# Designs tried in a protein design chat: VHH binders against Ubiquinone biosynthesis protein COQ4 homolog, mitochondrial (COQ4). Part 5

Target 1, 235 residues: Ubiquinone biosynthesis protein COQ4 homolog, mitochondrial (COQ4), of Homo sapiens (Human) (q9y3a0)
Amino acid sequence: SDGAGPLYSHHLPTSPLQKGLLAAGSAAMALYNPYRHDMVAVLGETTGHRTLKVLRDQMRRDPEGAQILQERPRISTSTLDLGKLQSLPEGSLGREYLRFLDVNRVSPDTRAPTRFVDDEELAYVIQRYREVHDMLHTLLGMPTNILGEIVVKWFEAVQTGLPMCILGAFFGPIRLGAQSLQVLVSELIPWAVQNGRRAPCVLNLYYERRWEQSLRALREELGITAPPMHVQGLA

## First folded at step 1 (VHH)

Design j10 (framework vhh_5j56_2)
Fold by ESMFold2-Fast, scan of step 1:
Structure j10 (fold): chain B 235 residues (1-235), chain A 126 residues (1-126)
Amino acid sequence: as target 1 above (235 residues)
Amino acid sequence: QVQLVESGGGLVQPGGSLRLSCVASGFTFSSLDYYAIGWFRQAPGKEREGLSSISSGSGGSTSYSDSVKGRFTISRDNAKNTVYLQMNSLKPEDTAVYYCAKDYYDSSGYFLPDYWGQGTQVTVSS
């Protein structure tokens, strides 16, 4: 939070040529290793400007989304009361989010800070998307293995239209074995697309006000159905 | 309004077989509405455990717990909105109330069913 730049604390001004070079390099790295969070973040920031404006405008038109843009809530280790979340009932959003983080050995703070977006509100939108990504794993019941990540990317591509999510959705399957690819194409992509179309924009949900809510009730509210099969451990 | 109704339970000798049925109302199975239906059981003094699941999609996939794999078979009839559990080579340890459930999630290997049936008793003894 210290070390504010001209637009926000980690802003790095870049030219259109520099943005093109960063996008090309980030795309190559994301295709090579989709688990490299920093390169995926750079790709999203450099290629997604037009899409981020659409997402921001959608948030501005939604009463809850507009409040999120105004208040700028963050999901990070410094903003979460982990002890409080641990005390919540089994099956609540907050308890299941903690369970997801623990089982998959991820931290809310594993994402690179936003640097290459020249608009501070759009910088918040992409940062919010990154922080919400782990919530989507929880909402969709998807693990962080390759198959689960691809399923989440199909949902995100339908929901957001971000170039990074589209690339991850279409090129990620190249890494799958034949059985996982069959399951992905026949069951999981249709399920992810259906849920992505049915659910309201996930950026408009004020997660920090719903920690106590049953995950089941929240999924029903959002129109998200349970996975058609158990994805954990599929190759 | 969602309702699940189980049937087909009863008393059977070890090594015998039973077929359980789960009839759903208030929603329909379709390839575009990928719902999962699962079978669970709960024996006296034990926690409820998941046994098997089937997706409602046209390419439908099935899963089984290690305790029943090779002995139990799950199937569906989408036209009748019904899911079946064929139980073969039954053992005394299979004695439990068997439940049908719609929709579950798994963030850590834990399933939280959204809708439950009332259950059907299966007793395996002579």
Scores: ipSAE 0.000, ipTM 0.118, lowest interface PAE 15.3, mean pLDDT 73

Design j11 (framework vhh_5j56_2)
Fold by ESMFold2-Fast, scan of step 1:
Structure j11 (fold): chain B 235 residues (1-235), chain A 127 residues (1-127)
Amino acid sequence: as target 1 above (235 residues)
Amino acid sequence: QVQLVESGGGLVQPGGSLRLSCVASGFTFSDYSSYAIGWFRQAPGKEREGLSSISTSGYGSTSYSDSVKGRFTISRDNAKNTVYLQMNSLKPEDTAVYYCAAEDYGLFWSGTSYDYWGQGTQVTVSS
């Protein structure tokens, strides 16, 4: 927790020059190791200011988005009722989100705190984006392996326009083998782009009010379609 | 409830053609569909083999097993809620019971799992 004075917990004020240097350094490190969540976070915070304003303004114009900005819900271990989520029917958003966390061994708390955004509301918007990233894996049915992360990044790039997401979408594929790259380019990128264009802004969805909703019904509401499949015996 | 009904099987000579149909009920083919439909076959004493699949969502992505690629073509008719398997250049080795099956991607992607199966239709390529 913070003492008196900062805009929000963990805020570090920086000049435009300092932000430029942080952006350059974090971009280089994130390209070297995309699993460095701290460097990905710094890149997002230092390069996304204009785009975050656009996203915030979009949220203000949406009824659910406006409530999210007003109420500032958080998705973390301290805010999730894991026992309630585990008791929900199979196929509900909450139960499938919990299943995603368990099978991928991911915690809602793995993300670095926001530090380099000089507007408290925009700091909430980028934090919200980070917290809903795992929801996007659940909605799209994508695992946290390299291929799955790249597919989600293409969806996020189309949805948000964040420079961090665009860089991840374009440079992530260099880490793939030839077979995965072929499937990505021919099938999964078109699928991710189509869904990203069709779906309403994912930051406007009040996930905490939809835990009991069928994931299937939510996908239908959002216009998210089934991914191309790979079947045993199908090459 | 999801149900699948196959038809179009029968006796055909080597080199012949046959078109199988799979009528789906309990969901509709649309941009919002979370289902994929696959064709499988099983000959006596052999394991079930996957042949081809098609997404029932808007773009209709398809895949094929190497054993049938170039000979079999999968397609769909959204108005009839039906998936077809066009089989050309049939060989005696293609003799089997052919099944269509549906997988619901409405749950988290837990791998390729077909939970809804049709009754099957017999295809016999003789002589």
Scores: ipSAE 0.000, ipTM 0.168, lowest interface PAE 11.2, mean pLDDT 78

Design j12 (framework vhh_5j56_2)
Fold by ESMFold2-Fast, scan of step 1:
Structure j12 (fold): chain B 235 residues (1-235), chain A 128 residues (1-128)
Amino acid sequence: as target 1 above (235 residues)
Amino acid sequence: QVQLVESGGGLVQPGGSLRLSCVASGFTFDYLSSYAIGWFRQAPGKEREGLSSISGSDYGSTSYSDSVKGRFTISRDNAKNTVYLQMNSLKPEDTAVYYCAAGSTLDYLYNPSEYDYWGQGTQVTVSS
């Protein structure tokens, strides 16, 4: 109608039935090709409303999380000072994040925009989660191969309870070969679950204010242990 | 028990080159890729300095300290269970005992105590 403006950039209003259809279709596509980040985004937006409210409320109760909700920081090529990050000491969060992006050929801008969340603050929360996902790879020492993505999804599922993360954690392993599946079940899932339970909510961490902090010291602060093995190169 | 053995050290003139090798054993070879390998050096009276590290795949990520960036190149051959450090444009200040070390993560390059396994070291002397 002529009186209605968008809630935020890229917002697309949808009915509950339309959300159900989008959730089913995006889940099927995400299982077929987890590199379809747009389909993973749609699944998260259409299935997570109640969980997003819980996450938002947790952020409101945390001093750092409350600042994040107020200031709405974004992680993108336009907001990152790449030259400054490159000048930071080896082993700092910012330097290791930049190295992760370069090694995995990932851009901060590869995330799809939020479209199907009907609350502007909850839309920010899910967008923040997506932008933080790459930081979790850095914190956990996980590559972007299928095994590494599944390990991160187990950590995210325990941390957030988002339906998309739970589904990804449980059904993602069907894509793995026998050797990787053995390592996942015996070593990596227990490790990811333990760290996910021990660590404070990762959405409450103001990453943009911690670029100079040693990654090792940050892991100690969060109770995150080093991976039990190097996952890079496993199928 | 994971065991690392360094070789390739020796005497070289300033501006010369050496290639160090680190041969790993004592684990299942299918899982060499599960280990990150770092190179460190220690001169008499100095603390151990981290130089370079490489992750476990054939296309593994690499990291270098500022003192050697552009001059040293790390590489690995998982089929031979070997990691190499190619050292070019050597300077007298590169004189040290060079060690390879194995660990589970690259973020411990600046913390030698965090590496689980260490070799015995190989001497590199840069002098005319």
Scores: ipSAE 0.000, ipTM 0.148, lowest interface PAE 16.4, mean pLDDT 76

Design j13 (framework vhh_5j56_2)
Fold by ESMFold2-Fast, scan of step 1:
Structure j13 (fold): chain B 235 residues (1-235), chain A 127 residues (1-127)
Amino acid sequence: as target 1 above (235 residues)
Amino acid sequence: QVQLVESGGGLVQPGGSLRLSCVASGFTFSSLDYYAIGWFRQAPGKEREGLSSISSGSGGSTSYSDSVKGRFTISRDNAKNTVYLQMNSLKPEDTAVYYCATDSGLEYLMRGEYDYWGQGTQVTVSS
């Protein structure tokens, strides 16, 4: 038996006060013992929906973000013209995104299912976030190794406040060796936090209209600086 | 070497019931390596749809999509390393291939996606 504790009740619906208490209690328990998967899951479930609504409202207030919500572009194998991207100049967003996919052996089809979200627009926002995640690796110059993923999660946590990003940023470092942990804390977290605060919301960028744009020029436009050290090959 | 195997699909008439099973091998559902097990479906020409999930631990929390809420029930048997989906009041629009998937804990938090997808089991609801 693993025990889920008295916080889980299929019988009683939770009030807003009870949801607040569950979130506070699960957060405290997860910090006390991060190996309590049930508490981490409860924390994610109680905070995710509200954050998505905030992100959706932020997109509505931005001219480009509003267009994205209206047109609902998708970044997937079925919507991407891979041959066209391959023909773009080296250094363009589209060509560098394609290189990122090839080098890391990842697909634009993340196969991330609908997250049991009953609001169609919020379901699009979480889907957009997942599709944009791989684009953030390209923008930030981060590989998909453990250290690179943690750095991207710190940037995403600052940018979005999504519980998954916060949890990934804080608990991801458990998997790092001492050398990578030292580099993460002393150099990479400050860099990721500064870029996350400086950059406009990355959900508001219409990537599908910028495939031909120089990645260097796009980074400068967004205020994203080069990584303070080479992350490829670190744990 | 981790594997998920779905079973229990078949042909059923509208209003009927089926119970799907998802058996894990190469890991246990109480492992630190995952946070939730979910059921998903995909009909021809449609995107994959999330239906239900259950978190790790014996009293894990459950969630359901609106299309199946009140009709489907997810449960688990940790001794058999199995997760079930009890499907009641089946409709023709429930016709799809049903999949189970798990997250990998920290990998899910980093990537936001489920992994260890099974091969699926076909459910057909028709007269």
Scores: ipSAE 0.013, ipTM 0.324, lowest interface PAE 8.6, mean pLDDT 75

Design j14 (framework vhh_5j56_2)
Fold by ESMFold2-Fast, scan of step 1:
Structure j14 (fold): chain B 235 residues (1-235), chain A 128 residues (1-128)
Amino acid sequence: as target 1 above (235 residues)
Amino acid sequence: QVQLVESGGGLVQPGGSLRLSCVASGFTFSDYSSYAIGWFRQAPGKEREGLSSISTSGYGSTSYSDSVKGRFTISRDNAKNTVYLQMNSLKPEDTAVYYCAAYEDTSLFYGSSDFDYWGQGTQVTVSS
């Protein structure tokens, strides 16, 4: 309890009513600006409890997922050896992850800390999901433009069932122009849904032990196919 | 093994046209990656210059260097595993050995300029 220390760093205890208010407010703000990482984080934390429990239980049943839950690896500037990743062969997961970060000007540290999850293990699961989100962009070949983020959200919605991913998948498209919306509906959503159903749970992948693996071989192992088109040039 | 074989080079007069072909063998579409195929040239005593590239996936995204934009057109025929470079309004300055090159775009972003596979080259000479 109080004398035993906090559940985790940055934890803020909240009542069910407070969680409901945070969920409503963060959902409105996230729909207004999906690049507000802080509001997306609050929405995920306040609406995802039952889904996070299901994801945690799936990880416990998988040998690699169970190891991740035990060892609690983190993806951040302080835990990554960026110099070693940069020296890896071209086409390896680690090198292509760094290329993704560089091209899209994203840091491993841009993700907000978990605050509103009242179970320490579930707090790790949602933080892990946030930290591996950039790996999903790398695996799926998707940039961080609006279209690419929506495609990743469809994949994540199918994979996780997280309410924030479902909301992002269904309401994100209202921000797209007609040409991108047509491509999204006709090509990219079917592709993302098929891959999301075929791939094993992405939270069960121990990315930190696969930095040297060929990204192509990893995609083949996971059943993730190349996109039907290059989304980078189609904003 | 991916191999690239160029053809279509030769001697042409200034203002003439040539169509170069690059036939890829051992090149099978991977469901898990894409390929980018590009054209490069190198004249004696000068550095190698990138001219144009095309993707083998989806809509076939293309790029062109400023030196050839509007004069050269890259295209592909996937049924023949062939990429073409249509060269119009040729100038003496276009005289060079032309190389076809390919790389596997493993990241599926418009990738690195590093090309893993190279053809043997085909000579283009523009002179009267």
Scores: ipSAE 0.108, ipTM 0.473, lowest interface PAE 5.1, mean pLDDT 80

Design j15 (framework vhh_5j56_2)
Fold by ESMFold2-Fast, scan of step 1:
Structure j15 (fold): chain B 235 residues (1-235), chain A 126 residues (1-126)
Amino acid sequence: as target 1 above (235 residues)
Amino acid sequence: QVQLVESGGGLVQPGGSLRLSCVASGFTFDYLSSYAIGWFRQAPGKEREGLSSISGSDYGSTSYSDSVKGRFTISRDNAKNTVYLQMNSLKPEDTAVYYCAADQTFLGYESAMDYWGQGTQVTVSS
């Protein structure tokens, strides 16, 4: 018979109605509490299928992106050599990524595995996006407070077109006070949009081959400028 | 390798002005342009507070806490490896030890600051 094993580890087949219910519930949670990473993950997996295909096709057309799709590198506690990253020069991507994790008390591991994407390669693409999100905080110089997360979501929305990023970018600001909202609209959104438009697709960057590169040189290569202000203490 | 040295502190009367300087050693022109530099202060018996920061390469973006907004101005001279804090309309409550700190990630968190100066005393009194 046609029976087969799972498409990938942790895959859960779901009906269109089940996906709709998961999307509706997780969208509400993710919009009002972006720290609920499990809900953000479910939203991304249940709403992004068309956009993930576009991103996957863009990666296939890029030489570095094609290598990433072929080799399927992972950014996780089990794949990172933390001792090696700690030995890298200050200001290198790997050293500063490690500093970001320590300062924000964030694990490189995703709490929830990809479960609701019915295509194995697209499941990798959304998993890669989630693992790269912390790199974007490092590249953009954004903290994990609400304002910083919204700025990163504007960059991600412009870069990827993922529905969860668009929702986070446009509706996340309702959680901000007047001062942070003013700064976001007048300074940070224009900055994030400009950099998102200028930078090559961040999913096409092979971060695991760039650990030794200086963060400054990498930002210059990607066309990413320094933030118009420090976001720490504003949100 | 990297060291930050503050100077320009001293005694000033209320309403007076001071300019603090933060000289970076172990940095080149390019290093300063790749760092965010923040000014912090700590008064006796109080927690350390962030005051102002400057980041960026070509744009030179700045931010200020509400307690100093409109009175303090941060600037940098990358050719001199120096960051300045111009303090105007000083008040007795501005009395503190002032520190500069450098952050290669541009996060601006106190705990993300990888280099700290020794501090310079500012006293606002008669």
Scores: ipSAE 0.000, ipTM 0.293, lowest interface PAE 10.7, mean pLDDT 78

Design j16 (framework vhh_5j56_2)
Fold by ESMFold2-Fast, scan of step 1:
Structure j16 (fold): chain B 235 residues (1-235), chain A 126 residues (1-126)
Amino acid sequence: as target 1 above (235 residues)
Amino acid sequence: QVQLVESGGGLVQPGGSLRLSCVASGFTFSSLDYYAIGWFRQAPGKEREGLSSISSGSGGSTSYSDSVKGRFTISRDNAKNTVYLQMNSLKPEDTAVYYCAAEPYSSTFLYDEDYWGQGTQVTVSS
């Protein structure tokens, strides 16, 4: 046959009406369970098109960001050299990333594939964002419990402006108990917002070239300060 | 709140063995509050070096520095809230004060004083 195939693997063309319906459904599910990476991914694809173009253009203007767009590295179990990462010194980005994955029982491969973005480069940008999300937990010292996810979403909302991050940041707190809500509002949101404003765009970091760098030194380079408290154990 | 107490150090001949113990209070090793418990050592005039760690999560993932890999084994007993370091084939170069440390997720807190034990002296000499 001589027909044209999809723009990329897993691409599903969608109309503006379908995008609106998917966004509404994804927003409802994300509010119900913000831990659901698949629903958060669909929300980001359907409502973030303009923001993704802005992020893509910011990456093009940055030396490392431009290289990332050119080479399109992936963070997955098939692309990670687990033996190499496990041999790195404690405190290195690669070692701490593996520790995060092990402790939280998550895999680089658990995120839903990109399927609702028609532009292949923008599809890569949102896929990169999803893969980098676990690095943000590592950089910010946040667990995958509901409080930790909300804190990361505030940082991401300030950094990216993605609608899914804004919605997660503002509506996620509805599920928190009184103690967690109090510490979130009084300490963690101000901390996340300040770091998000200070840090360069986290999509411009070539993480695969920084596996051996001390996480402490990387945080200093990015202007990210230590968390004001340990978020584990908070309801 | 967090306290760590090391024990089991002493004088041994080259080629000998020792087992160090680290008892924790103020948290449990099955808790996700602290991601790893590690063993470190410091010899006079040298920087403190990391030797081994064991995660507090399911399965207890372990790591070792190249200088001790194959000779030292880290393990934990959650019921006793204790982490062990089994040291075999000891060399004079292993002479140091040995410390245990509890690591929260953020490695920026690794060297906070309240996460370190007092230390236990190991001397390998004929």
Scores: ipSAE 0.000, ipTM 0.116, lowest interface PAE 17.1, mean pLDDT 72

Design j17 (framework vhh_5j56_2)
Fold by ESMFold2-Fast, scan of step 1:
Structure j17 (fold): chain B 235 residues (1-235), chain A 129 residues (1-129)
Amino acid sequence: as target 1 above (235 residues)
Amino acid sequence: QVQLVESGGGLVQPGGSLRLSCVASGFTFSDYSSYAIGWFRQAPGKEREGLSSISTSGYGSTSYSDSVKGRFTISRDNAKNTVYLQMNSLKPEDTAVYYCAADLPSYTDFLYSGRYDYWGQGTQVTVSS
């Protein structure tokens, strides 16, 4: 209003009742279709305020996290130098991230904008989390199929405690076939939970300053182990 | 519907070079849709070995096994729906049937043969004096 202007681009102010309605509706829609990134984003924004404050405070206490909060780096087509990433050594974080985007036909720009968070810094934190999600697929070696997304959600739920991640982790598996569900429960959930507990907060990693780092060395630094099996061919 | 056809194999002396071609039909390479294309080889009595892979999208991301790094180069020509494997400094150990394989995008180990749904018939490469 008036003399201050909006908190950030795309901000939509909402009442607590409106946030409750958005949370209920987006949760139902996201469970129906988890590929609706817009509904997943709304759910995260309307239910995650407490958890976002905890994550922001963790970032403030970490040297890289504090720098990320101060500098507000973004991962998008306009901020990425795709040509430079392609020229990096094979196996580096930047080359493997580019391969992930390429093979899965994912654009850094496919994420919906943040709209329903009423604090500018927390809006950045949830936007950062959403942009980092593709890096987690790269770090964990998980495809964007249903099984791979559920595995990443278990890791994210343990790492962040975001209600949207918890809901995705626990209810996502209802969409899996019997074989994939067995593999998920017996092998992949224990693996994802162990890695999520062992790894430092993924929001504290300044990815844009680590493009040249070997992905193998980065995984060792973060305590992330190789997946117990290949996930291709599973639902 | 989907078919891959390899060519360019043959007999070559140790230290020589060959360029293999893989022509895809039944689907179109484009800068806007990505396929994983891999080169594999298999000698009699041995397991199928992954050598190199490339994405057909505009980024053209590549991978190489340690056994061929620095000697083999993978490239693509989307207008011709073709992937090439340039093989330099060939050794007798490189003697094998070379296969081209294609898969729809899914992130996993590009050199893992089990990820690929479509395979060519193979082309023989023999390195001997």
Scores: ipSAE 0.000, ipTM 0.255, lowest interface PAE 11.8, mean pLDDT 79

Design j18 (framework vhh_5j56_2)
Fold by ESMFold2-Fast, scan of step 1:
Structure j18 (fold): chain B 235 residues (1-235), chain A 126 residues (1-126)
Amino acid sequence: as target 1 above (235 residues)
Amino acid sequence: QVQLVESGGGLVQPGGSLRLSCVASGFTFDYLSSYAIGWFRQAPGKEREGLSSISGSDYGSTSYSDSVKGRFTISRDNAKNTVYLQMNSLKPEDTAVYYCAAGEYFDSLTYGMDYWGQGTQVTVSS
């Protein structure tokens, strides 16, 4: 920085030593309590810089991804037309996203702001990833219980290679009971990995232009298959 | 381990009514709204036909196939983890085995269902 204003809202400039300390502390806290979304966010920002560049470059090469990087749409209560989404047909992306939010008591606005990424475009990429995480639950048919979150993290780890997703995928299972751990390892991880490899990068989907598309058609387009079992009754 | 158990089938005369019940187990009430539960039927030598679906969401979305619109009504009782199909103005053509099915999918009439009940026979005949 040469005395110009902040790169983006909530940006906090940090030294490499400060980033190292934040990464170590947030990793320890996220492993202890994976429901600490603020610590998961800090871990992602401080450890994912090289991976974010790869993801951004992949977005630039995709026609839809390039439009997303240019226009920088946001998914938040202030940008969502909730009345319009509610009026969409049952089974459409927008209607089912609203259903997911309501059922799981999640708000688009509960995401921690990006603070520790020193590149404005990469800060947008990590913020976009956070905002589309709830869409991944909807696309994959996964609930927000601990087992469902771990399955989504395996999909995200394969899709993005982000260190926080890899850590969540590998260490999240320590919180599972024996039955859930068995089905995770034998059925759900293979399913999540297969779908993560087959699907195009989910950051390249312009969700805000696909609200009216049926989830069935979108899943077929992405090559996402049905889960091998209901996850909701497990964990 | 999701299980579905249908009941309420039987013999009824043309123009009569039946109410089918589907009791779901193996998932929690807190997440029932994440599931689409639907009714299907299959007559001997015919393909399986989707009839109606209901989401578990507070938005209360229902759908019906053209063959049963206005005659059949789907409803739910979340406290009993049960879905009902009220069948009115029954015709001989409604004779089939009726199946309850569940999936985490939103448009249960078009998606493949993950879990199926064993079926209950409905016969419309004098």
Scores: ipSAE 0.000, ipTM 0.141, lowest interface PAE 15.0, mean pLDDT 76

Design m01 (framework vhh_7mjh_2)
Fold by ESMFold2-Fast, scan of step 1:
Parts: structure tokens; C-alpha cells; sequence
Structure m01 (fold): chain B 235 residues (1-235), chain A 122 residues (1-122)
């Protein structure tokens, strides 16, 4: 807000009151339709500032996390070598990530640009989190249906403490039927919490340097276990 | 109750083709990934391939030129087409409901069929 030009390409300076209004509006819209990625992005940017500072500081203390903050790798269609990923062995992180995108009809570019974070490094951290979200579906073996998204949000809430993840975890279940809600509470939330507590911070993983690593070996390294049940048929 | 029943096994000459079927019941077939697995006499289990709920497929690279997996969700049936069969393909073939964990190298199956035997011999 000093008039020296934007902090980054899509930055929009906002006051605390404006951020509060954006947070309230985006939370209501995201709860109504969790496929509104633009509203989820606004909610994350307007509510996460204190937690983003904690996450950034954790990344600075980790050798791999510090490299990520320095080099600012991005996961997008312009940065991904799709031909290379497709040539990787079955079961490698890169091959399975590509398969996740194809099977679920998701693009790395579906997320809105960062607009409402007033610190350039924190803006990178929230953008990194959004790009890593699809990797978490791959790591946790979760589909993109409502139940699968809620399970991933519980893992993310435990891992990051981001208010958007906490809100998604606690209020997302309101959209579930009784059977899915029972399964979520009795099986899936305990599983997601255990994995979230056990795994190192997922923002500290340099995914772009691990495309060739076996996904099974990576899960074992991170302490992530198989889901207790197949989620796709339940939501 | 979940049931998987394989059929189509039998004797086939080297170089021949065979199509196996797996009839699924007791669950929403269209919502699950399904795998084929084989076991040769005195050997361990060998994963053949997987078909995802959306119809995409993933194969064991060693078997990719031999097999094609398909499904018919209206019939709750999984298929394995095998071509250019060799004596080494003699095995019991199983279908399995696949709790897909996002990796071709990680296999977690909660229900298995009883298997159908394929013998490649002249």
C-alpha cells in the first residue's frame, strides 16, 4: 500500500475490515458449494495470515522447506513436464499424480490466483498449499467427492491449522447423509488425524524433486497409512 | 454380501486368446476400482492391472502387451482379454475389489474372487 507497485502479479491491497467481509462472504459461498475454488481461495487468503506466518517459519527451519521458500517452485500446467511424468514408472509420485488429475478431471490451473495476502512470501505459502492440495489426495488415496474432500480437510486442519481447513473439516460434514457421517466420525476422522499428526509438514516436501520416487515408499517415509475403507462409493 | 465370481478359464493353445469375466454383486460396482491378479503354480501373486471407476486403466509393464482390462457397469462385470498366451501364463486368475490408494505399486484389496484356472498347453 506504499504506492511502489504490486507485491506480486494479482495482489489487491485490503484493510482488516475488508478482509473480514471477504472471509464471511467466501466462507458462506464455500460451505454452500465446495467446488467454488475461487471462494475457497479467498477464504484461505483472508483468514490464514497468523497461521501462514507460523507455517512459513516452520518451512524456514526445515532444510527442504527453506529451499522451497528460496526457489519458489510452482505446480501448474506451464511448469509440469507432462511427457516426462507420463514416461515415469507406474506407482511413481509423478505418474500417480498425473493419473489422479486425469481420473478426477482436475487441472493444476483450476485455482484462482492469490489476491488478498499482503506479504509476498506468505502469498507464496498459501499458493503452495493450494497446489499441494491435489498431491494430498494422491498421498491419502482420497477421491474428490464430498466425503473425500472432508477427510483431506481434516488431515490439512491437523497439519496446518489454517482456519479455512478447520472450517471445511467441521462444517463440510453438514452436506453428508447419515451413513457417510457415521463412517466419517467413527473411521475416517481418527485415521486422518493420526496421519496428520504422524506425517511431517507436507509443505516441507519438495514434490518437484520427488516425481520419480515410488509413491508407496514416499507414504512409508511420511508415515501415511492406507485408508480404512474405500471412500468413493460412500458419498 | 460382496461376491466376485470369475469365469472363462480353461485350456488354451500357445499363441491363443482368452477372455475372462468377473461377475460382481453386493456393492455399487461402478464406484470401485477393480484389479486382476494371477498366481502361477508354486509362485507368488502377480498383479496384472487395474481399471478405475471412470474406465482408465493401469497395467503391470511386464504384461501390458498381453492384456486389456475393461468393464461393463450396466452388467456389473469386469473383463480381462488375454492375447498371445504362452506356457508361462498358466495360472489361477483372480478378480479383486481394489481400494485404490493412488499408486500402481500399492495394492490393497478387500474382497477377492475364488479364481479361474487358465492352462496354456498344447
Amino acid sequence: as target 1 above (235 residues)
Amino acid sequence: EVQLVESGGGLVQPGGSLRLSCAASGFTFSSYAMSWVRQAPGKGLEWIGRIYSGGSTSYNPSLKSLVTISRDNSKNTLYLQMNSLRAEDTATYYCARDLYYGSGSYLDFDYWGQGTTVTVSS
Scores: ipSAE 0.011, ipTM 0.205, lowest interface PAE 9.5, mean pLDDT 80

